VH-VL binders against Cytochrome c oxidase assembly factor 8 (COA8). Designs and how they scored, part 9

Target 1, 167 residues: Cytochrome c oxidase assembly factor 8 (COA8), of Homo sapiens (Human) (q96il0)
Amino acid sequence: APERGAERRDTAPSGVSRFCPPRKSCHDWIGPPDKYSNLRPVHFYIPENESPLEQKLRKLRQETQEWNQQFWANQNLTFSKEKEEFIHSRLKTKGLGLRTESGQKATLNAEEMADFYKEFLSKNFQKHMYYNRDWYKRNFAITFFMGKVALERIWNKLKQKQKKRSN

## First folded at step 1 (VH-VL)

Design c13 (framework fv_cofetuzumab)
Fold by ESMFold2-Fast, scan of step 1:
Structure c13 (fold): chain C 167 residues (1-167), chain A 121 residues (1-121), chain B 111 residues (1-111)
Amino acid sequence: as target 1 above (167 residues)
Amino acid sequence: QVQLVQSGPEVKKPGASVKVSCKASGYTFTSYAVHWVRQAPGKRLEWIGVISTYSGDTYNNQDFKGRVTMTRDTSASTAYMELSRLRSEDTAVYYCARGTYFYDSAPFDYWGQGTSVTVSS
Amino acid sequence: EIVLTQSPATLSLSPGERATLSCRASESVDSYGDSYMHWYQQKPGQAPRLLIYAASNRATGIPARFSGSGSGTDFTLTISSLEPEDFAVYYCQQSYEEPYTFGGGTKLEIK
């Protein structure tokens, strides 16, 4: 648990903003929803006496969070871009302008957008299947290591109690 | 079009280090992990390790512990693998491959062309 | 580590025949209903090419003659009718746990 100074807010490679956790935090902290992924980031606490097993669990959880944030940020950006391109293409095909009389972006009705949603879901089926696979495996690994850490903590408490008894 | 382009062949003496690069294009670099795999002449493929391109966190096969260092440069969309204290048995073709993130990269859907590394006196 | 054993080491067949390649894992590579077993094709001087992922899913651009099956520890790659370009080395690979491991390969050669 070393002191954590205030860090300048930086934007991560995926567009995820970093936030500054409270100084000398001894707990995990949950931030506001990310602009792009719409998921809440967690800042993980690092104990002073972190075991190698606890470190592996923490790194696995941190990496899983980054993976999850990145997947949804990229998915949302791809969706927005392709949606805009689809609308532009359809309006051009219909002989309509890209903007209304008021200067606002022209839009398609729900029935017209159904084609886009169908195509987008079909196109991204494999990507979503990989996401689900990785999600289950990551959750299994996290649960497994959480169990190992719990057993380690129980064992260490028992060892400490035995040492006090023998002294 | 997804493409991974690796650096050219290397000839090294025993005890030297080699650094292989893997430049990604055609996709968002930080959305996928980069795995490193090698193949010695006439032998099976051997997994070296993985780097999360987003966080920079790595996991290395224990057979290479203390000798392999993986890094990445997100601005250049390039991953690097450095192998130190080279031995003749490190003579192999080294591949980078695209996978899903750390701990669970299931298929390697795109591969670099390979970098031949020869270690000889 | 999980050891993958491929059999046969070499398979000699003629174009038009069915090829059946086996991969056996030392322990189960299944988790939550999915099998973390994949198949690659490698031609001389080239990088491996993904054929099948998660035991039975054909990768993009892979011809319909390639199919995968199996679960747990026993996996099979089948080529229903061999084409000349299919004569290559085939590797299975598990991604269930680190270190990820590959089989020894099956060399498919012309009879």
Scores: ipSAE 0.000, ipTM 0.472, lowest interface PAE 14.8, mean pLDDT 80

Design c14 (from c12 with heavy chain S99Y G100L Y101S Y102E L103G G104Y D105S Y106W D108A; framework fv_cofetuzumab)
Fold by ESMFold2-Fast, scan of step 1:
Structure c14 (fold): chain C 167 residues (1-167), chain A 120 residues (1-120), chain B 111 residues (1-111)
Amino acid sequence: as target 1 above (167 residues)
Amino acid sequence: QVQLVQSGPEVKKPGASVKVSCKASGYTFTSYAVHWVRQAPGKRLEWIGVISTYSGDTYNNQDFKGRVTMTRDTSASTAYMELSRLRSEDTAVYYCARYLSEGYSWFAYWGQGTSVTVSS
Amino acid sequence: EIVLTQSPATLSLSPGERATLSCRASESVDSYGDSYMHWYQQKPGQAPRLLIYAASNRATGIPARFSGSGSGTDFTLTISSLEPEDFAVYYCQQSYEEPYTFGGGTKLEIK
């Protein structure tokens, strides 16, 4: 009897991979690293009796994951593109071709590359500051709703306990 | 959106120096090198050299025998080309240019040109 | 340095005719699968205008009648049907190695 363990995976229009766990999963699933962001996506379990508050929390966590995936995919692509442009610009400025004597791609030394990394970090300082601010805002909201869900579950348990005692 | 705006025309005597400016706008100045090209009346285009706006490193065409100096001011987003010991043969229109982001060495963006006349 | 030779120096044609302009390099300008040969149009009193880059790619806003071909040392710019505004000087340029060099130009003039 062959077992069914096949999972459906799609690539989003942005180039980010998606995956789906088996329908009857009872916990969150962790997928393979995305090609562009190098982050592992999490697919969240949806309980059959999910409350509106639990749904709000789940959607907030999913939206935060998608935002984070997109940010790092774009950041990695920008870094790679600007690194290539920097290397080619420096080689051209020095009168060097894009090829080495052996036919390999020409590269810069570690000291010159350190200058690029410093420049890239300085150039992207505000962008990373806004990312960190938004990341903290999102985590605060998630923590807030996690607290609300916890209180809802405690309240429901107390209600059931009181009801059982009265019966 | 990308613009390169050059300084106005110059008339110089033989032996003098001329300094041409090229102000960039519409992009991050330090992300692209600035090239300098000239054209004497009725003649072909001649590549003078390139400056990295990021590092300030330059490569100059040796035909100018150490007479050309390229600099940049990152705070003003402006590149400069200074040519010294001017001769009548240096009479030309001088252009600054920038390559496309998809390629590193073809010039999609040009300044309007600066006419330099060397006469006695 | 790489020397670029353009032929003919002058080409006299009428509107509606096909123009073929040649550029030959003294050595190959191919590297990493790309040809570092580009074409520019220049009208009197104006800066050069990029037409074709990397031998065969049309620059943004350039009409479909302009096309480039070739590899190695031999390159061609073709205008399939000349419009009045196409009568100008055309230059090829190599960016394979410094110093970058330009051809002597081909002047398209009305017959």
Scores: ipSAE 0.000, ipTM 0.445, lowest interface PAE 22.0, mean pLDDT 80

Design c15 (from c12 with heavy chain S99D G100Y Y101S Y102I L103G G104Y D105Y Y106A F107M; framework fv_cofetuzumab)
Fold by ESMFold2-Fast, scan of step 1:
Structure c15 (fold): chain C 167 residues (1-167), chain A 120 residues (1-120), chain B 111 residues (1-111)
Amino acid sequence: as target 1 above (167 residues)
Amino acid sequence: QVQLVQSGPEVKKPGASVKVSCKASGYTFTSYAVHWVRQAPGKRLEWIGVISTYSGDTYNNQDFKGRVTMTRDTSASTAYMELSRLRSEDTAVYYCARDYSIGYYAMDYWGQGTSVTVSS
Amino acid sequence: EIVLTQSPATLSLSPGERATLSCRASESVDSYGDSYMHWYQQKPGQAPRLLIYAASNRATGIPARFSGSGSGTDFTLTISSLEPEDFAVYYCQQSYEEPYTFGGGTKLEIK
């Protein structure tokens, strides 16, 4: 038989599906895609001896994740709403019902949907430009803070080596 | 306690500019966007736009295109809204309001309002 | 833009009575099971106060007598038993698409 049987489902450590890092995690954990944004949330690991600079980096990454999820949840909502309105309007113009003979949602052909996508992108051009600009600014800031944290860790290791030599 | 405190009332001539400030306290300023809303006497609330306090990027209601400029100062936890080429119909109370962080774009905390009067 | 129509424009009631306020949107503000409709209270000389967000969720510190319901284009704010401090103007607001818009308001007056 090609199948050996059902494997255990991927769930939280407690056997309940939820967005929660593993109990013994020492790394970031990536969750399932969010219902609205379709983005995978990241649950950040917090070191026991987190420095103020490391805390600033983590908060920046968390804030950027929240901003990103909010943006895409809103965009997906707007897209879905306008797509349904466009389809309904066009079907009404063609004298067709909202459902096919098989009971499925009636759809438009690729050429008609291309008109919708073109209009949607054009209408949302400025919003997407601001998103891309903010996305780049946020990633540059994250990279900059990552560099600062790396330098702090190098400095601390150098200081620790010198201290060990004196003791 | 979360608070947004706005600058005092302004009286301006037609064609002038006005700049309203909104100082935030009691929360991490850069974690929440700031909206600007106005209300003319006896009229409904009108949304002007929103600014990302982290990046400084703005998105404005097209009815104010070319006249409104939003900025912020992260070190002072203060947001600003400047409206230029004022006309009598710009007479209103101007509010700043914090974006609700759960992604519904409701406004959970509001400034007390700044009265702007435009008269000849 | 989405136009929000509130009714009635004025509602005259006494303390202890139930108030029901309506808000209708020119198009649906629903998506993914959530409604992007919010309610605010405004007293004379004061800034608006958030009461209800996403149609049915009470904001922090808002008394249980305030409740919201509805979906699609039709939304209702209910105050189960009016207190003297509840006589104010109430506005609905949509955040489904920009520009975000507000209704014309319902003035709740003491009889």
Scores: ipSAE 0.000, ipTM 0.470, lowest interface PAE 15.9, mean pLDDT 80

Design c16 (framework fv_cofetuzumab)
Fold by ESMFold2-Fast, scan of step 1:
Structure c16 (fold): chain C 167 residues (1-167), chain A 121 residues (1-121), chain B 111 residues (1-111)
Amino acid sequence: as target 1 above (167 residues)
Amino acid sequence: QVQLVQSGPEVKKPGASVKVSCKASGYTFTSYAVHWVRQAPGKRLEWIGVISTYSGDTYNNQDFKGRVTMTRDTSASTAYMELSRLRSEDTAVYYCARLYGSTYEYYFDVWGQGTSVTVSS
Amino acid sequence: EIVLTQSPATLSLSPGERATLSCRASESVDSYGDSYMHWYQQKPGQAPRLLIYAASNRATGIPARFSGSGSGTDFTLTISSLEPEDFAVYYCQQSYEEPYTFGGGTKLEIK
């Protein structure tokens, strides 16, 4: 239906995504992927009457997000830099230029690149293991404080019910 | 071709120890971690632990704490898993597997053929 | 530890049919945009073979009929059109935290 498609062409974009929460959402919302870490950030809502436990939980979640984004941004940059250095080093050893006749970046064959990937993964094995351990610890801490906040809210509701009964 | 070749089947008495080997070929041994996994007949796979072939550092599943020892010989490109104080419930096929990963994910891309360990009196 | 529950335990299907296998984790295996969930195929007397890694990536040499999807706690392995060689046991596995854990398996058997 070419004529039907043409009739739908006349649209004026708003410049705002329908999937982006309103500025006054009063709730957490997810942003676009960070260009370096490729992870989507969560923007946390801060209630005006936030309890000390709620504040501690929120700050822990924010700090964990920042740590995670920083780790992956650094890891991705390290990978890219070491990959380029490896390619440059191997091409120089072979007496080859950095560009092909067509102007594209000169590359190594799959067998040669496999050596780089193997070395990178082995070199970073412990770093990634420590990352997993830290992720586990942070997730445990967050879950623990979520439990505390839940208990605080239950306790406050029970106190309100007890006050009503005492009438 | 990338391969992990394990030692042959073992029959042990309760209380004894068993040492399984895993010889790597077709790749740089120290570039990949080796994990150990077992499977009792008709049961699910159970993770035992991991050894960094580069550093020799290990991390073992707490269910095996005090009974499992992982080592490696870089000159022979061989990883070892020793399980002590064997019980009948240790009867299983034991696998070694290579951990492959990128910046995000870790998975077992190559497995040994398995070593059958039978514990019986 | 993270517990992985696979369903159904057994699927009886014929060649050419579509198979859908489920794996549910007791807690999220996601790390800010990546899922530490993988799928393996095991035939009797053989070691497991990697099929899908990080929820949706097909391993080298694995036919296009195998696909993975899901995130968080819910994951699915789909075989679009079963071949005779696909009748095997399938396991999901998480690498989000130690100890790494495996599901109980789904056995694909010929109807």
Scores: ipSAE 0.000, ipTM 0.452, lowest interface PAE 16.9, mean pLDDT 79

Design c17 (framework fv_cofetuzumab)
Fold by ESMFold2-Fast, scan of step 1:
Structure c17 (fold): chain C 167 residues (1-167), chain A 121 residues (1-121), chain B 111 residues (1-111)
Amino acid sequence: as target 1 above (167 residues)
Amino acid sequence: QVQLVQSGPEVKKPGASVKVSCKASGYTFTSYAVHWVRQAPGKRLEWIGVISTYSGDTYNNQDFKGRVTMTRDTSASTAYMELSRLRSEDTAVYYCATPYYFGSGETFDYWGQGTSVTVSS
Amino acid sequence: EIVLTQSPATLSLSPGERATLSCRASESVDSYGDSYMHWYQQKPGQAPRLLIYAASNRATGIPARFSGSGSGTDFTLTISSLEPEDFAVYYCQQSYEEPYTFGGGTKLEIK
């Protein structure tokens, strides 16, 4: 998108990400999908008066995002690598080249690929199970701190309202 | 500050192996992949492959099939690239590089200083 | 693999002149509205330095005289007014698919 390109140019000095949110944004911003993880990064909005509790929640969310992107980037890279190796091996066994006469990548039919997918899923079952367990633990922690932040914000609004009424 | 520091120059005979190291600092090592790129004298840059520093999984350019091995040591924040059965055509400067942003191998934002490898007959 | 062709191979210019460098890909490097084409500068004895990412975005610390444009298969790096330190070799690189590939380079030399 044109808009996204212009924003990247304006905020280039950030150095933390290639994606930059619009100036004066008052909410979280979502970037384009990562090449390997297929996940969109989120740039978290930082309030001007961020409390220590709000900062802890934001950092927990950022750390969880980094962990999540790292896991899926690694899994997708592994999948792509093993898929290419499997296809290459099978084509060699058949005496076929890696490219067709038209220069396109030679592929295997769905039945042949089913063997690869079954093996890959079986091989990675334990890894995915631990990922899901950790994902739920992280989301529980985030939900817990979201609750604390919500209560803090309610309390602060009540305090501000009380002070304003005293005027 | 993000920094990648590579091992010193190597001179090898044809048929030998060479192992180049790349020590990362200034960021969380396991959060970003490490890519390897080489450049022969007066030639273009050539991508060798990538390693996930978290899992240790690798993807190598087919041109180096069966000759390149990438590893990493998370406790030392160091990546390694070993090239075996060296030929005179492998004479080049070898670089490690990292994206330092979300995504494995989108761009090469930070580079090591390069390691000169000379293969002489 | 995607082949990147850079032209000209050598460009002889004087300080203050405009430089225009071309990179052509054998197939489109566009995905999700972005072009996965990047530009690097390399000086003798040094590692490459990222100049432009995703076709048109300047990397941190890169002077405003450097600009990138293009989409699909045709890309251009422009230096609006050459400074003495800009005489170097420039490479384009695609990250659309593995293996990642680089162009042959354009050597910018003093006339």
Scores: ipSAE 0.000, ipTM 0.487, lowest interface PAE 13.9, mean pLDDT 79

Design c18 (framework fv_cofetuzumab)
Fold by ESMFold2-Fast, scan of step 1:
Structure c18 (fold): chain C 167 residues (1-167), chain A 121 residues (1-121), chain B 111 residues (1-111)
Amino acid sequence: as target 1 above (167 residues)
Amino acid sequence: QVQLVQSGPEVKKPGASVKVSCKASGYTFTSYAVHWVRQAPGKRLEWIGVISTYSGDTYNNQDFKGRVTMTRDTSASTAYMELSRLRSEDTAVYYCARHGEYLYSYAMDYWGQGTSVTVSS
Amino acid sequence: EIVLTQSPATLSLSPGERATLSCRASESVDSYGDSYMHWYQQKPGQAPRLLIYAASNRATGIPARFSGSGSGTDFTLTISSLEPEDFAVYYCQQSYEEPYTFGGGTKLEIK
């Protein structure tokens, strides 16, 4: 059929990255960076003869990717919002407009912005600590299952060699 | 060690059919698709098509439409390509090649030694 | 279908020289930063051997003197210093869309 292995184009909402793997993809594909997370999404290829262990590894990698993308998209959005709110609040306190006479965004000096960065990092320290902890846990699990899949593939190759010798 | 071993040379008359085999070893046969490519004497390589070794589904070059049949035997780890209604222009060396590893972006990473097919009256 | 044009058809050089082989596609073979262009070496009486996949990646066991570059429609295979065993025919191949297609080949021969 024409639809078999054909890519589908769909209209993405404004501000969302579009990812379309090539037609008849037989491999993992890496897309462009997501607008919000700035991370490249991976489209995981599903082999027709995927073992249950390989499927478990793939699903774990997919879930970790979704978790990672969601974390960084949310973090980047929060940073941008709070930065803009901080700038607007400080300009309002000074009695200044949000735009310069030239039409550019009014900015704070380096000392004032340093205060924002210190506050943001301090406020988000626990959140980033939990992210790092979970990141290590997830990568340990992925590495462990990658090892199991590698052992399964070695075992299957050994069994295949035995079958060839006997047959 | 990955290896693809093809059947021996064939001499056929115009209008006949030829069936070339490709026996795989050193890897899990059903995890990789098999491509078929031919090369006429002194000419470029020409892609014939590809077969999924797991499902048996095929995707063929339109230039061979209605004449080529690809099959596989999973128990024997062997792929087959049959070309019917042979013409003198089908005289070529026929190759099977493995669809590349997950990181190879559809390159053909291992090739059979080739099967010479001569079509002459 | 995508047509691949290789140039030159024949390249005559001596061992130790640098070889530069060109492949041009009739339309882009790129998708999201990756190029679906590959290079193969073929010696007389032998099957093709994969050298370079996805424009710039060396296949397993391929010497460091072989390198690939390019994107979109224009691709290059470079051999930095020719060895006697490198005199062969080289083919580019695209896997961006069906049918997969090969270039006409560049024959690298001794002067």
Scores: ipSAE 0.000, ipTM 0.459, lowest interface PAE 19.6, mean pLDDT 80

Design c19 (framework fv_cofetuzumab)
Fold by ESMFold2-Fast, scan of step 1:
Structure c19 (fold): chain C 167 residues (1-167), chain A 121 residues (1-121), chain B 111 residues (1-111)
Amino acid sequence: as target 1 above (167 residues)
Amino acid sequence: QVQLVQSGPEVKKPGASVKVSCKASGYTFTSYAVHWVRQAPGKRLEWIGVISTYSGDTYNNQDFKGRVTMTRDTSASTAYMELSRLRSEDTAVYYCARGFTSYDLYQFDYWGQGTSVTVSS
Amino acid sequence: EIVLTQSPATLSLSPGERATLSCRASESVDSYGDSYMHWYQQKPGQAPRLLIYAASNRATGIPARFSGSGSGTDFTLTISSLEPEDFAVYYCQQSYEEPYTFGGGTKLEIK
């Protein structure tokens, strides 16, 4: 059966669903898994005195999240589409209808489906390579900026501690 | 306000190369892919390919394989498309357009004004 | 590649009339209720402008007289009451698979 109580879609660019976290949060909030990407979105808390470096880190993380969400939403849709087309094509080639005599949806066995998975992986190999490269580059950049923010916070604490202890 | 501003018109001889630029403003450059599309006089729009502005990785329409090179400069928020071994049939207006993410090949919500490229002997 | 066929090639109408433009795909561009079909308007000497995305969603700033409908292989762009500024060329585009492709265009001209 289709999902009950379907909400009006609040769609980000490329079909990614938007979510609204609780307001007045003092920390990052993690939402439910997105219907299309299966990834949990994060709403980043913005402090009142966010430094330029902290802002760069947050924007990089937000950008990476949006990129990742849209990549997986698109891949999941492509996989589902091609899977259905493959099943339909194979059933048609065998002279079988899309429905059994009992009215159930006709399916292929695991051995036949292995051909589809092999074709899908081969066809999408380059796309997945580019995704993996960007994924690692983005995570290395995030780690680099996290290090810079940590150093900035240590420096600020040292400044405050020195001033507080000064006679 | 999102804007994509392209370089000026070019006149090239057959066999030469042309490099078109597309400068983005009003949004985070690396959050969106840049697509390239051309239109020959009186003809339909033809998709050339896409570049991930974050990684610099490209996907090119096979009709242009071996002749098109896409690059970007993240510090300048500028994408480039270079087409080599030009033929008279490459005479067209070349557009850059914004896609929704570096890997999401969806609708084109903002377009550059176009760059006229004429290949004439 | 997916081939998009637009009809008619030219549509001659007067301001105030209803325009109906068709786009047919060589294969379905649908996946689980979503259609990867978009419409653009192009005026002479200008870049294309996004009108409708995902078959039926109006882009930001596009007047309510523009509407999109359809699914699978058959899609329609409707302009309920033509304004003088609507006379232009209209293109459909699919983003279901690479290479992305465009229709041949429908030229909407004053009768």
Scores: ipSAE 0.000, ipTM 0.465, lowest interface PAE 15.4, mean pLDDT 80

Design c2 (from c1 with heavy chain G99S S101Y L102G Y103S Y104S E105L G106Y M108F; framework fv_cofetuzumab)
Fold by ESMFold2-Fast, scan of step 1:
Structure c2 (fold): chain C 167 residues (1-167), chain A 121 residues (1-121), chain B 111 residues (1-111)
Amino acid sequence: as target 1 above (167 residues)
Amino acid sequence: QVQLVQSGPEVKKPGASVKVSCKASGYTFTDYAVHWVRQAPGKRLEWIGVINAGDDNTYNNQDFKGRVTMTRDTSASTAYMELSRLRSEDTAVYYCARSYYGSSLYAFDYWGQGTSVTVSS
Amino acid sequence: EIVLTQSPATLSLSPGERATLSCRASQSVDSYGSSYMHWYQQKPGQAPRLLIYDASNRATGIPARFSGSGSGTDFTLTISSLEPEDFAVYYCQQYSDWPLTFGGGTKLEIK
């Protein structure tokens, strides 16, 4: 009955819903979007007989994910802070209050905000170029190691097939 | 074929400014970044800065901070570098060079022919 | 900034000989299994020409006699058998950190 069997709800200490992966999962799982980066984390399954090459690939993917989330969380925080400062500055220049007569936050139109976006992108050009450089290099390395892992697995299957034929 | 063609030589007095152009052809201008590099007579190459032709974002070497301005005109497929408050030490050949923004290699596969800038009294 | 030191400043050799040019970085230019180092050739009165990108890859149109090697802080450009047109100045360039920097150059001249 609906009044009797209430389900217990858990939340993480960070204030987001707790996610439980399926029981006895033997593959990667995707979590909920991070509040700050808005990216979904991937939690990687570690096989019992992980090869050194598979471990390198997994660590590279984990490092890349962490780097990517940290970058976007920081950018979103910086963007929000500077956007608020810009809006307050422009409203002050216009002689307008921070709130409308209805009590809502006063806003700038799209044309006015275009100046902020241009300035923000220009200020962050070096940071975005570093991000772009690292993003391409990281993804190339991941693809390369994925190929090497695939070849290793094919070779191991061929070796097992050869042993099985002789026995 | 890919070409970067720069404006002609300039002779300027100390304290003046110079604006060098770099006209691109033979490729999609907005897919590449344009870098500016100078070389004083008998000296090494020195990186000045970069502009993304697609989004107009720039980054300049701090050694030139407050003196260099980079712009581009997508309709003309031309990049510009303006250097102000010129000193005798700014006498050099100025090069533009492209790098593919999408690859993040920052390898300069094509260069302009160079623009000689002489600063003298 | 990352400082690149090239040695020797001048290398005097004859056509047909092997040339080995060195570039040393003040800190590692490696990341994610790649070395962020390029090599350029410059002839008198001309713009530089890209020879090698990412330490070991030959650029389009570059003869097989040119090869690059190295990782971390120590890099080498090798020309296996010098042709007359190879006598030029050679520069290394890093893109691991901003600002982009070039080495002082090695002048390859006829003995």
Scores: ipSAE 0.000, ipTM 0.486, lowest interface PAE 13.7, mean pLDDT 80

